# VH-VL binders against Pyroglutamyl-peptidase 1 (Pgpep1): the designs that were tried, part 1

All scores and structures are predictions.

Target 1, 209 residues: Pyroglutamyl-peptidase 1 (Pgpep1), of Rattus norvegicus (Rat) (q76ic5)
Amino acid sequence: MEQPRKAVVVTGFGPFGEHAVNASWIAVQELEKLGLGDSVDLHVYEIPVEYQTVQRLIPALWEKHSPQLVVHVGVSGMATTVTLEKCGHNKGYKGLDNCRFCPGSQCCVEDGPESIDSIIDMDAVCKRVTTLGLDVSVTISQDAGRYLCDFTYYTSLYRGRGRSAFVHVPPLGKPYNADQLGRALRAIIEEMLGVLEQAEGDISCCHQL
Below, numbering starts at 1 at the first letter of every chain, in headers, positions and changes, except where a header shows other numbers; Kabat numbers aren't used for antibody chains.
F, E and O stand for the ipSAE by ESMFold2-Fast, ESMFold2 and OpenDDE, each averaged over both directions (binder to target, target to binder). V2 = 0.75 x the mean of E and O + 0.25 x the DockQ between their complexes.
[cut] stands for letters that were removed.
Atom coordinates printed by the task and the answers are left out, and those that the model quotes come from them; centres of patches stay.

## First folded at step 1 (VH-VL)

Design c01 (framework fv_ciduvectamig_arm2; at its last look DockQ between E and O 0.04; V2 from the best seeds 0.00; counts 0 for: pae O 10.0 > 2, off the site)
Fold by OpenDDE, look of step 2:
Structure c01 (fold): chain C 209 residues (1-209), chain A 122 residues (1-122), chain B 110 residues (1-110)
Amino acid sequence: as target 1 above (209 residues)
Amino acid sequence: QVQLQQSGPRLVRPSQTLSLTCAISGDSVSSNSAAWSWIRQSPSRGLEWLGRTYYRSKWYNDYAVSVKSRITVNPDTSRNQFTLQLNSVTPEDTALYYCAKEGYSYGRFDYWGQGTLVTVSS
Amino acid sequence: QSALTQPASVSGSPGQSITISCTGTSSDVGGYNYVSWYQQHPDKAPKVLLYEVSNRPSGVSSRFSGSKSGNTASLTISGLQAEDQADYHCSSYTSSSTLVFGGGTKLTVL
């Protein structure tokens, strides 16, 4: 029985500030070229650095694809490693986006939880990816910042009931090139899917007892 | 340490199939951080990349356009090796053939086989 | 796929710096930062000197450096030594997810 293809949505950001070429989108494009295997229906999207667009688009993507996982990729100028974010935050958004807009409430979801953790065991993912011996260092973070990256992450975590991930990448060429980032994303996402599958299997076994 | 050992016939007749094997030690043909390539070298054409096989949740192959219609690169996980098949050979396929490990980055060949001179002659 | 263009030969005296060019198109050298350089001595397999334009693997001398501008990548060898006499090959990733090599350059140390 051909296992139904499960959808995975992956997003990167468009240009912002000094990032005329956003490493996150470049990395996602490289991922698209590589693919995630025949069992995964990969959908990639470029997201503008805009709060209102994210508020509209991210829920729409969840509705459209009913994905098993949504992975958001962003660039961090301070990052020297590929970073897996464990948690999204609801409030504290004060920075203006590309439209010179900021939520008046400085909040992502009104009356939402202060923070949402991904259901993905990012520590396990990080460990597994590290064992693969990639020429890319992977680390864990609990704070994606209080800008569009974290806003996007929280939105997706909220809509997807935690079935989301956010990956920060360093600027292109500092230290990793496009191919390295693409390969890293592929490996990370594959491991994420593996971890999710194991978690689901464990739940299923517990319910049969 | 990764080692690649090549084997196969050194003489092939025109229109026949050239077949070579590359045995891997110190690594796995199914490694997620490697691709396994065939490259040939001749005085007339220099180095020429032919194709690769690699595993990333599934098996993938890439082939050079020049040989795409005639080439097959197959992994053998049971023997931890990979093979080259080149069909319908001509004297132009006479070359020194290398298997190589492509590591992390495209075009980074860290390890090479010893090379096999294959002559296509009637 | 047409081979990348390299000079057939270059020469230099010990201690000098030489540069070898590798010219492609926007579909290979100009489109990607996946250019590698190889050194090949007689009757030996090629050895990778540089990958991703300018990165040196462990064990490769700092005398070897790489750069890229437009559709042309360059290998520079500083402080030329007799042992540097060899063939040098460039390679690049292509838009077709393939690899292409240059024609090779013979370096003679005078």
Scores: ipSAE 0.005, ipTM 0.550, lowest interface PAE 10.0, mean pLDDT 92
Fold by ESMFold2-Fast, scan of step 1:
Structure c01 (fold): chain C 209 residues (1-209), chain A 122 residues (1-122), chain B 110 residues (1-110)
Amino acid sequence: as target 1 above (209 residues)
Amino acid sequence: QVQLQQSGPRLVRPSQTLSLTCAISGDSVSSNSAAWSWIRQSPSRGLEWLGRTYYRSKWYNDYAVSVKSRITVNPDTSRNQFTLQLNSVTPEDTALYYCAKEGYSYGRFDYWGQGTLVTVSS
Amino acid sequence: QSALTQPASVSGSPGQSITISCTGTSSDVGGYNYVSWYQQHPDKAPKVLLYEVSNRPSGVSSRFSGSKSGNTASLTISGLQAEDQADYHCSSYTSSSTLVFGGGTKLTVL
């Protein structure tokens, strides 16, 4: 007998600024082609670089899919490695989005915590992925910036109670091509699921407030 | 239950286009959890996967390198079917052609059409 | 030749175990866990035995097991039975988003 699949949602961003083609969405489409195997229902979404759209769409994705994991992918023009982000921040959003909008309070969630860590052990994921010997270097960071990447990450961490991750990719060809980024994302997400399952297996009880 | 029913000519002349249709029942050609493939089998080449079409956030096609310049695999959502078109055929394209349902796991073919023996001959 | 290398034939007696190898490269078998195995009886379409290296579809006997080490995947049939006499094919996903098959192995059960 076959068992129900796990739902995983992965997002990439649409065009913005000097990124007429956003490497994050290209990488996510390569992942979509490759898939995550028979045990995972993979759902991918292109997210506009817009605060209000993120505030509406990200909670809706959590509600629609009841996912085991949501991974957001964004491009960093200064990056030369694939970077795993450990946490999101609630305040400091001063940059205008593609609709020329900026939150009036410069915060993601009113009265929310100043920062939220992912429940995923990013150091463990980084170590596991590095051991696989991919052609892609993976590093970790604690600051996704104070624009749509961090805003999206915090929104997802808040709604999903820390069951989210953010991955920064460099621009296409600097130095990784689309295929390399897709394979790296697959490996990263597989290791994230593995670490998450181990952590949940180690917890004998779930407690509610 | 999923059933795949093949139709199309069994004799094709060299340089012409080989066209086969696979009609689907019990599932949707636009199912997010399926991919729809063409596979052929011959004594000289064994089993050879030719290509797939599948819907996720958009339609995707993947084609075997050996036939990529000559092949098209097209879905038809209105008739719930998909087709194979292989251009400029040669006698080496003579084979038993199957359509098959592939799942989220690439290479997992749980359901196959009945097969169509296509001969490429003058 | 086929993209994946299998022995042309293998044989065994009832009750024994046999193993069929499937060797590719780091761009197919070694790079992805999308390896499948098929059983084919004369004049019939192939039937999937294993997918994702070692997973069995519903209804497939636990006598069939799969593994992978580096660029080589293996199908093992334990407790060999007369009805196991068939052709066995492996397949793998590739770095080009394609699928390739092995040349097939004829299993003879004495």
Scores: ipSAE 0.601, ipTM 0.828, lowest interface PAE 2.1, mean pLDDT 90
Fold by ESMFold2, look of step 2:
Structure c01 (fold): chain C 209 residues (1-209), chain A 122 residues (1-122), chain B 110 residues (1-110)
Amino acid sequence: as target 1 above (209 residues)
Amino acid sequence: QVQLQQSGPRLVRPSQTLSLTCAISGDSVSSNSAAWSWIRQSPSRGLEWLGRTYYRSKWYNDYAVSVKSRITVNPDTSRNQFTLQLNSVTPEDTALYYCAKEGYSYGRFDYWGQGTLVTVSS
Amino acid sequence: QSALTQPASVSGSPGQSITISCTGTSSDVGGYNYVSWYQQHPDKAPKVLLYEVSNRPSGVSSRFSGSKSGNTASLTISGLQAEDQADYHCSSYTSSSTLVFGGGTKLTVL
């Protein structure tokens, strides 16, 4: 069988607040070194913590790559586990970004749904990754926090018709180093692609080639 | 310990440019966790934030609407300082001028210069 | 008139609690959680008491607390002491990345 390589986009964030070195971008750089195998065309981007840049860049990434999956990675300063986010939320954005700006509407998309679920079964991904025996703990959340992480996630879910995921990582060394986070991201994304293929396969039956 | 030391003239004639300097010790003007502001105080208007400069991958400036046509705030990385230039001053610009550092918590000015009382008169 | 409205003066007796209001609009106090409060004694620079509505810097007494409802932020000082006699200023970020101050409140400890 012959098929084109799958495009996957993965983003991390630049510095903000007390995070002069953002663990999410470091983790994405480690993922890029590892790759996602020969069947995946992996594209990585560092996104500044800026609402207007997110609003411009995320739709552009979806258009440029037509990706099968977009994964956004962000840091959670209080977290001690790697967290898979089930959904993004449209409203409640009151935090100023690195340019000291916040959208006047305080939402991602005017008149958009209050929340958008990923089409990826995060419970299934979490179970599959946990059985791999990684030295990184993986958990589930439904609240990405109403700041640039959640803003980016919702924007991507809206543009990609739910084919997006968000992964929160703890700060570097608290408790995981860059190599551990990179390997965890690879495992998580590989399982996401697997779950996504199974869901699409279940829609069609009997006459697949 | 972060310290801010102000310098500049205390008397300026109307229509001229007010120029003040704030020298920084214990930190860098290009710190990616800081923003550097000028704030003035007068009996008639109280405290008034004028503008700031800060570095986040590039240099940014934000200025109060009331003065944005006349103000410039510039960093100087080689001397580790930042300056205020306020053009076309009038007696209404007579005030006590402070420089101040804002940390990564917005609206938290923990460090202030000693203040410079600038009088604008003929 | 200043962008944020504060009472010109407030007074209280030692041991009492007092509250100072700071009223803005939905484009500043009401829309964002970046309200700060400053104490200023005569001939001194302002000193930050609270930031982000209710957060106290290290070394600021827990007698100072802050809250916000709608377009109005409040500074509460409990257990008034003679040294609390000072001017108090509020500030807020705006939707255009600028910062505005209130007109100030003179607190007199009776």
Scores: ipSAE 0.367, ipTM 0.747, lowest interface PAE 3.9, mean pLDDT 90
ESMFold2 (binder alone), look of step 2: mean pLDDT 93; pTM 0.944

Design c02 (framework fv_ciduvectamig_arm2)
Fold by ESMFold2-Fast, scan of step 1:
Structure c02 (fold): chain C 209 residues (1-209), chain A 123 residues (1-123), chain B 110 residues (1-110)
Amino acid sequence: as target 1 above (209 residues)
Amino acid sequence: QVQLQQSGPRLVRPSQTLSLTCAISGDSVSSYSAAWSWIRQSPSRGLEWLGRTYYRSKWYNDYAVSVKSRITVNPDTSRNQFTLQLNSVTPEDTALYYCARDFGWSYEYFDYWGQGTLVTVSS
Amino acid sequence: QSALTQPASVSGSPGQSITISCTGTSSDVGGYDYVSWYQQHPDKAPKVLLYDVSNRPSGVSSRFSGSKSGNTASLTISGLQAEDQADYHCSSYTSSSTYVFGGGTKLTVL
């Protein structure tokens, strides 16, 4: 009947600290070049490393696009693998952003849950991507840290009712180049969409009983 | 290796403007990983942070409440330096003035300091 | 008056350990893990010893260690040496996105 395009929003971060060029935004731009096929309407955004900007922009992206999935990409200077984050946390934000601002309550959402899990089965995604034989190692984490990455993830998980994901990438060339990271993100997001479709199919079967 | 070199007048009269310069080598005043602070030291107040300037997508300033109405911290990218201007000085502004680098993007501490400039406010 | 409270002086003998406290409020020391410590010899600029409560910059001796409990941060110097005789200052980030310092502690090595 209908053949709708699914909206997917993917964000990367702007420069901060020693990252004059942020690997996450470079990876997202490589993903944009590759696309996610004809069935997906892909929207990419560069997000400043700023708490107040994140609090304003991320809900606005959810409202504007009504996306099936929002994926946030951030760089981790200590990472050597591409990492799928399972959950975001509401508290512990003590790090100063690019405006030298830190939330006074050190929390993302006042009176929000202490943590929110993604509805995406990250273990399943990791296994599927690993099976593809990419020259990129993909791993799992349950703690994105307590800075803009986790803050952005929690904001998106809260607004999108768990329909969000966060992917940490290592710095460019340590060890992966931009092309490798873009291809890895494409594979990861394609598998995320597959897992979501399968889970939604299972829920529909349960509703039918 | 980062070095900070201070210059400016050592004697300022009450009601005038105190002006100091900090020249940077080994880093850029527009470095994203740094902010550039002025800190003073006096026997009565100890160490007191006054303010900072830093570049991200634009220039930002933060100032201590006690001096906010009188202070300006300005960068100069062409000379790789930054300045302190403190207006309407009183004898209470007599202190040893340091410039310093605030280092880090998530955690901040003063990792390099200038040599210090003793400024006396007296008629 | 300084925002953070330190003892005015502390003393110890060579080879002993001493601890210097730095007490603030929940809006600075108690609220954030951004406490740094600085050593200052006479007529010299302060030099960073510790940051983020307990982290040492490259080149700082492992004899210097830091901790925090509630609103109080502590600097411990073990195996005291004559060259440790100096003023020690604590600093903390605040909820106003500013910095505050303690009053300083003069360490005398007997």
Scores: ipSAE 0.007, ipTM 0.500, lowest interface PAE 13.0, mean pLDDT 86

Design c03 (framework fv_ciduvectamig_arm2)
Fold by ESMFold2-Fast, scan of step 1:
Structure c03 (fold): chain C 209 residues (1-209), chain A 124 residues (1-124), chain B 110 residues (1-110)
Amino acid sequence: as target 1 above (209 residues)
Amino acid sequence: QVQLQQSGPRLVRPSQTLSLTCAISGDSVSSNSAAWSWIRQSPSRGLEWLGRTYYRSKWYYDYAVSVKSRITVNPDTSRNQFTLQLNSVTPEDTALYYCARDFYGSRYDAFDIWGQGTLVTVSS
Amino acid sequence: QSALTQPASVSGSPGQSITISCTGTSSDVGSYNLVSWYQQHPDKAPKVLLYEVSKRPSGVSSRFSGSKSGNTASLTISGLQAEDQADYHCSSYAGSYTLVFGGGTKLTVL
């Protein structure tokens, strides 16, 4: 008798605007090639840049996989580092998606909290990943914007009760290539799982630190 | 216990295809935690990684740039094996060929289980 | 793809400590903590000693340790024993899901 494998869902976005190739989906495919070891059942999905699709698909992924963690990856055209997002926001969605749609109420969840923090200690994850000596800079943010990235993050945080994370990647080659981004995502998610496991399975040890 | 057993011709003529098979026992060629590589060794070039295949949600293939135009690594789930095909061989392809298992798939680029090796001579 | 540079040979006496270097570039050893070391006895397949620069597989002696500084990785063997006489190979991830090996180092024990 051994422990069951952990389910982890990771998503990237399809093309939009000037991003005919979305760096986030490329990075997630590179992560899929690497895997997360024999203790993790990794499931990857490409998400269209569409509010209504996100509203339907993201809750379905939580239901289907009952994952320990859901990580969403999106591209930020202005980013030069890989960025860990601390929280999602419920309001301010005014931008039209790929179907030229935006929410009529400009909010993600009616009567939901204004913001939801991830239960993952992103500062701890950032510190741990930085000590690994990867050729990729990792930083922290509290604002994923007010478009599909933040909308997807908030939806997942709401449905998964904070057991979600969002990672912004810069465009391919500015400055990181696909392989570097895949290796960085692997390291980030492994450290996220370690932080979650320590908080949930070894709580006495955490209090002593 | 995982073991790799190699088979295939030891003599190949220049311009022909070098073909080797690696039979797997104790693990599955489609294991989500494994990847399966071919590596060769010669006095002039030392160890050279040639390519690998592995299954996640679909089959993946990675090849060294030096052989990419001539190489195919093929998994066979029904026989639990994988093969190397190297086209248009030259005397420079003379080497001891190994199959190997990648440690936790392609994650570490480290090889924990190796086949016995097959010395292939490319000569007319 | 560029091969990694190792000294052709190194020697030591039983009980001593020796170090083997593996020098690459900023696009392989310098960029990634994905360096592995292998021991190869005559007429045998290589055996993995270290992965991720310094991590040991189960069953590998603690006498084998690894480190990295800049573009150079190093294997140190402490308490040298007769059975350590072998060829030692380094490898590194080189980008685009490819990897490269060093030229190998022959270790002679007394």
Scores: ipSAE 0.098, ipTM 0.681, lowest interface PAE 5.2, mean pLDDT 88

Design c04 (framework fv_ciduvectamig_arm2)
Fold by ESMFold2-Fast, scan of step 1:
Structure c04 (fold): chain C 209 residues (1-209), chain A 124 residues (1-124), chain B 110 residues (1-110)
Amino acid sequence: as target 1 above (209 residues)
Amino acid sequence: QVQLQQSGPRLVRPSQTLSLTCAISGDSVSSDSAAWSWIRQSPSRGLEWLGRTYYRSKWYNDYAVSVKSRITVNPDTSRNQFTLQLNSVTPEDTALYYCARGPDYVWGSYFDYWGQGTLVTVSS
Amino acid sequence: QSALTQPASVSGSPGQSITISCTGTSSDVGGYNYVSWYQQHPDKAPKVLLYDVSKRPSGVSSRFSGSKSGNTASLTISGLQAEDQADYHCSSYTSSDTYVFGGGTKLTVL
């Protein structure tokens, strides 16, 4: 008897602004090469930097794959570490996307909560990943900004009832190369799954997303 | 180079099942970055998307509402092909049938490679 | 009935610009940036011309451009050439995770 494989969806973003090559999509492709072991069915997607695309595609990914976890990866031009985001925010989206669009209401979900925290204990994930001795620094944040990264995160947190994560990576070579970022994402996601498994084992009567 | 080659009967009797095969070369039917569709074309209705199959962690199928009760799109990994089965055909199903590939980065938002087309006539 | 509305025909002269519209609803063209355009010459399979409203596949001339406003997507062909005489079809992803096509537009280069 073998345990069934878990579905995990991981997304990175396409090019935008000064990022002709988006470090997040490069990192996700490196993760895909490594895989997440025999117990995980990994699905990766490149997401255009477009609000309307995110608003339709992300809920569809949740329905299509019935994933145990959805991880979104985005690049931060000011970052020098890999950052785990604790929450998404519903309002403040004023920046124009690649199609020169922004939401008219400047919010992600009409009448939705002001913010949604990930169900994943990011402090525990950060501690576990740090003990692995990677040559990549991992830190925590509570504000993914008010552009496509945070918009995507909030959309996924809302639709997945908190079973989502967002990871910011720095631009390639500043200071991490593609291989380092892929290995860091693999370690981070493996530890996220471990934390979720532990939490769900301790709350045995709660099995829904 | 991706190539799609179609085969199957060109004449089907009313009430029978229309069955076509699309053989793939240059890509895998189980590719995580592709979806495989059937599209038909008739003078009266133009182009109609009928359905698709694609592999992620398992096989998925999506079908147009108009044919959903009669259609099956099936992959065959061992032969690197996929098939269309359309049950209970009527003369209105007479059309030029194409198989096509869509990339999945945007849910297969476009069809980048097409088969040669197969004219299927539904007639007694 | 085609789900997306296109004019049945358009015409132009060499060197001219023409535009073909494709009108849907908020559940397809208006709801997503997943509009594609196809060129079809007689007795040939359709060939992708534009995808994601305005993106060109490798090898497609920059004379072909796309845009979208509300529920209407548009294909513009600049510097019209005789070889552009063909049928043009639009397509859109829908909120039901399906695809719909327009009725097609026959372009005549006079």
Scores: ipSAE 0.006, ipTM 0.451, lowest interface PAE 15.3, mean pLDDT 86

Design c05 (framework fv_ciduvectamig_arm2)
Fold by ESMFold2-Fast, scan of step 1:
Structure c05 (fold): chain C 209 residues (1-209), chain A 126 residues (1-126), chain B 110 residues (1-110)
Amino acid sequence: as target 1 above (209 residues)
Amino acid sequence: QVQLQQSGPRLVRPSQTLSLTCAISGDSVSSNYAAWSWIRQSPSRGLEWLGRTYYRSKWYNDYAVSVKSRITVNPDTSRNQFTLQLNSVTPEDTALYYCARDEGYYGSGRYGMDVWGQGTLVTVSS
Amino acid sequence: QSALTQPASVSGSPGQSITISCTGTSSDVGGYNYVSWYQQHPDKAPKVLLYEVSNRPSGVSSRFSGSKSGNTASLTISGLQAEDQADYHCSSYAGSNTYVFGGGTKLTVL
């Protein structure tokens, strides 16, 4: 029989607003060219900037792949660094999506928690990636905004029990090119998997308590 | 389990519209996880993907650049089917036409075309 | 002409292995890991053999395997059997939610 491989799902967004070309999807495509090594089954998806589509598609990806990790990538128009988001938020979604829709309750999950933290230690990931000496600056944040990025992140954190991450990238060429962003995403996800595995080892030692 | 059944005229005159229908059983044309494609096959061009329709909160269409100005792929939820319209046909549009289920998220084609119709040979001749 | 280049024909003996190549550009095969392979017997619709370069649908024999290097994807059929005699087509995602196909390869089992 074959040795089991770990599934990792990575998403980027399609066009919206001023972003006729979405840097997040470009970065995810560059990551796919590089791969995540022989032990990982990498699955990438472009998702529309649409609340209802996210509500249907993201849970389906969790069901289909039973992934070890789901990473969502979005573009931040004013960002100049690659940013790791620590948590998603359930409320505050007032912006209209590409279908001119927003949730009537302005929330992601009715009666869900106000926020959900990723189980991944983003501070540890940021330190490890910075130590690698990439030509890309990586920072951390606790607020992904209150639009499709945060909505997608919260949906995935809720469905996957915190086993998700969100990465914001700056627009292409401001200052990083596609190749740099792809290499940064690979390094970030590899370090995320390492931190996740270490955290799971620690939980195994204490689960009986 | 899922089955696609094709129908439509097999002979079309130059400059007219080629119209084919693909009836779906065992799945819904509005399935959020599927897309519905038209593909043709000719000796000179081999297999050629023409376009697709799919539902993700609203209906979307994607079309091959070579036919984009002449093609429409339309879903019909009431009859659980989808159709191909190809305008201004020429003898070069003579081909075996297939409909297929494309189980790929957002046009990626990642899962391939896993269910195919029986094919319809369409001849464009005066 | 087809967007992806395949050899027109390939042949092998029962029990042997053969490989069929599929060459594109950085905008299709080289740019994405969304390559599919199809088997087509005479007067039949194509049947999917592989998707995402190397994944097999349920019911497809492990004798069929796939790989990709740069702009070239490859289908390998091991332990050739008489029923493998068919046309084989590659397909790739080509960006902008579109697909392209190869010209097809006729496999003859000697």
Scores: ipSAE 0.005, ipTM 0.460, lowest interface PAE 14.3, mean pLDDT 85

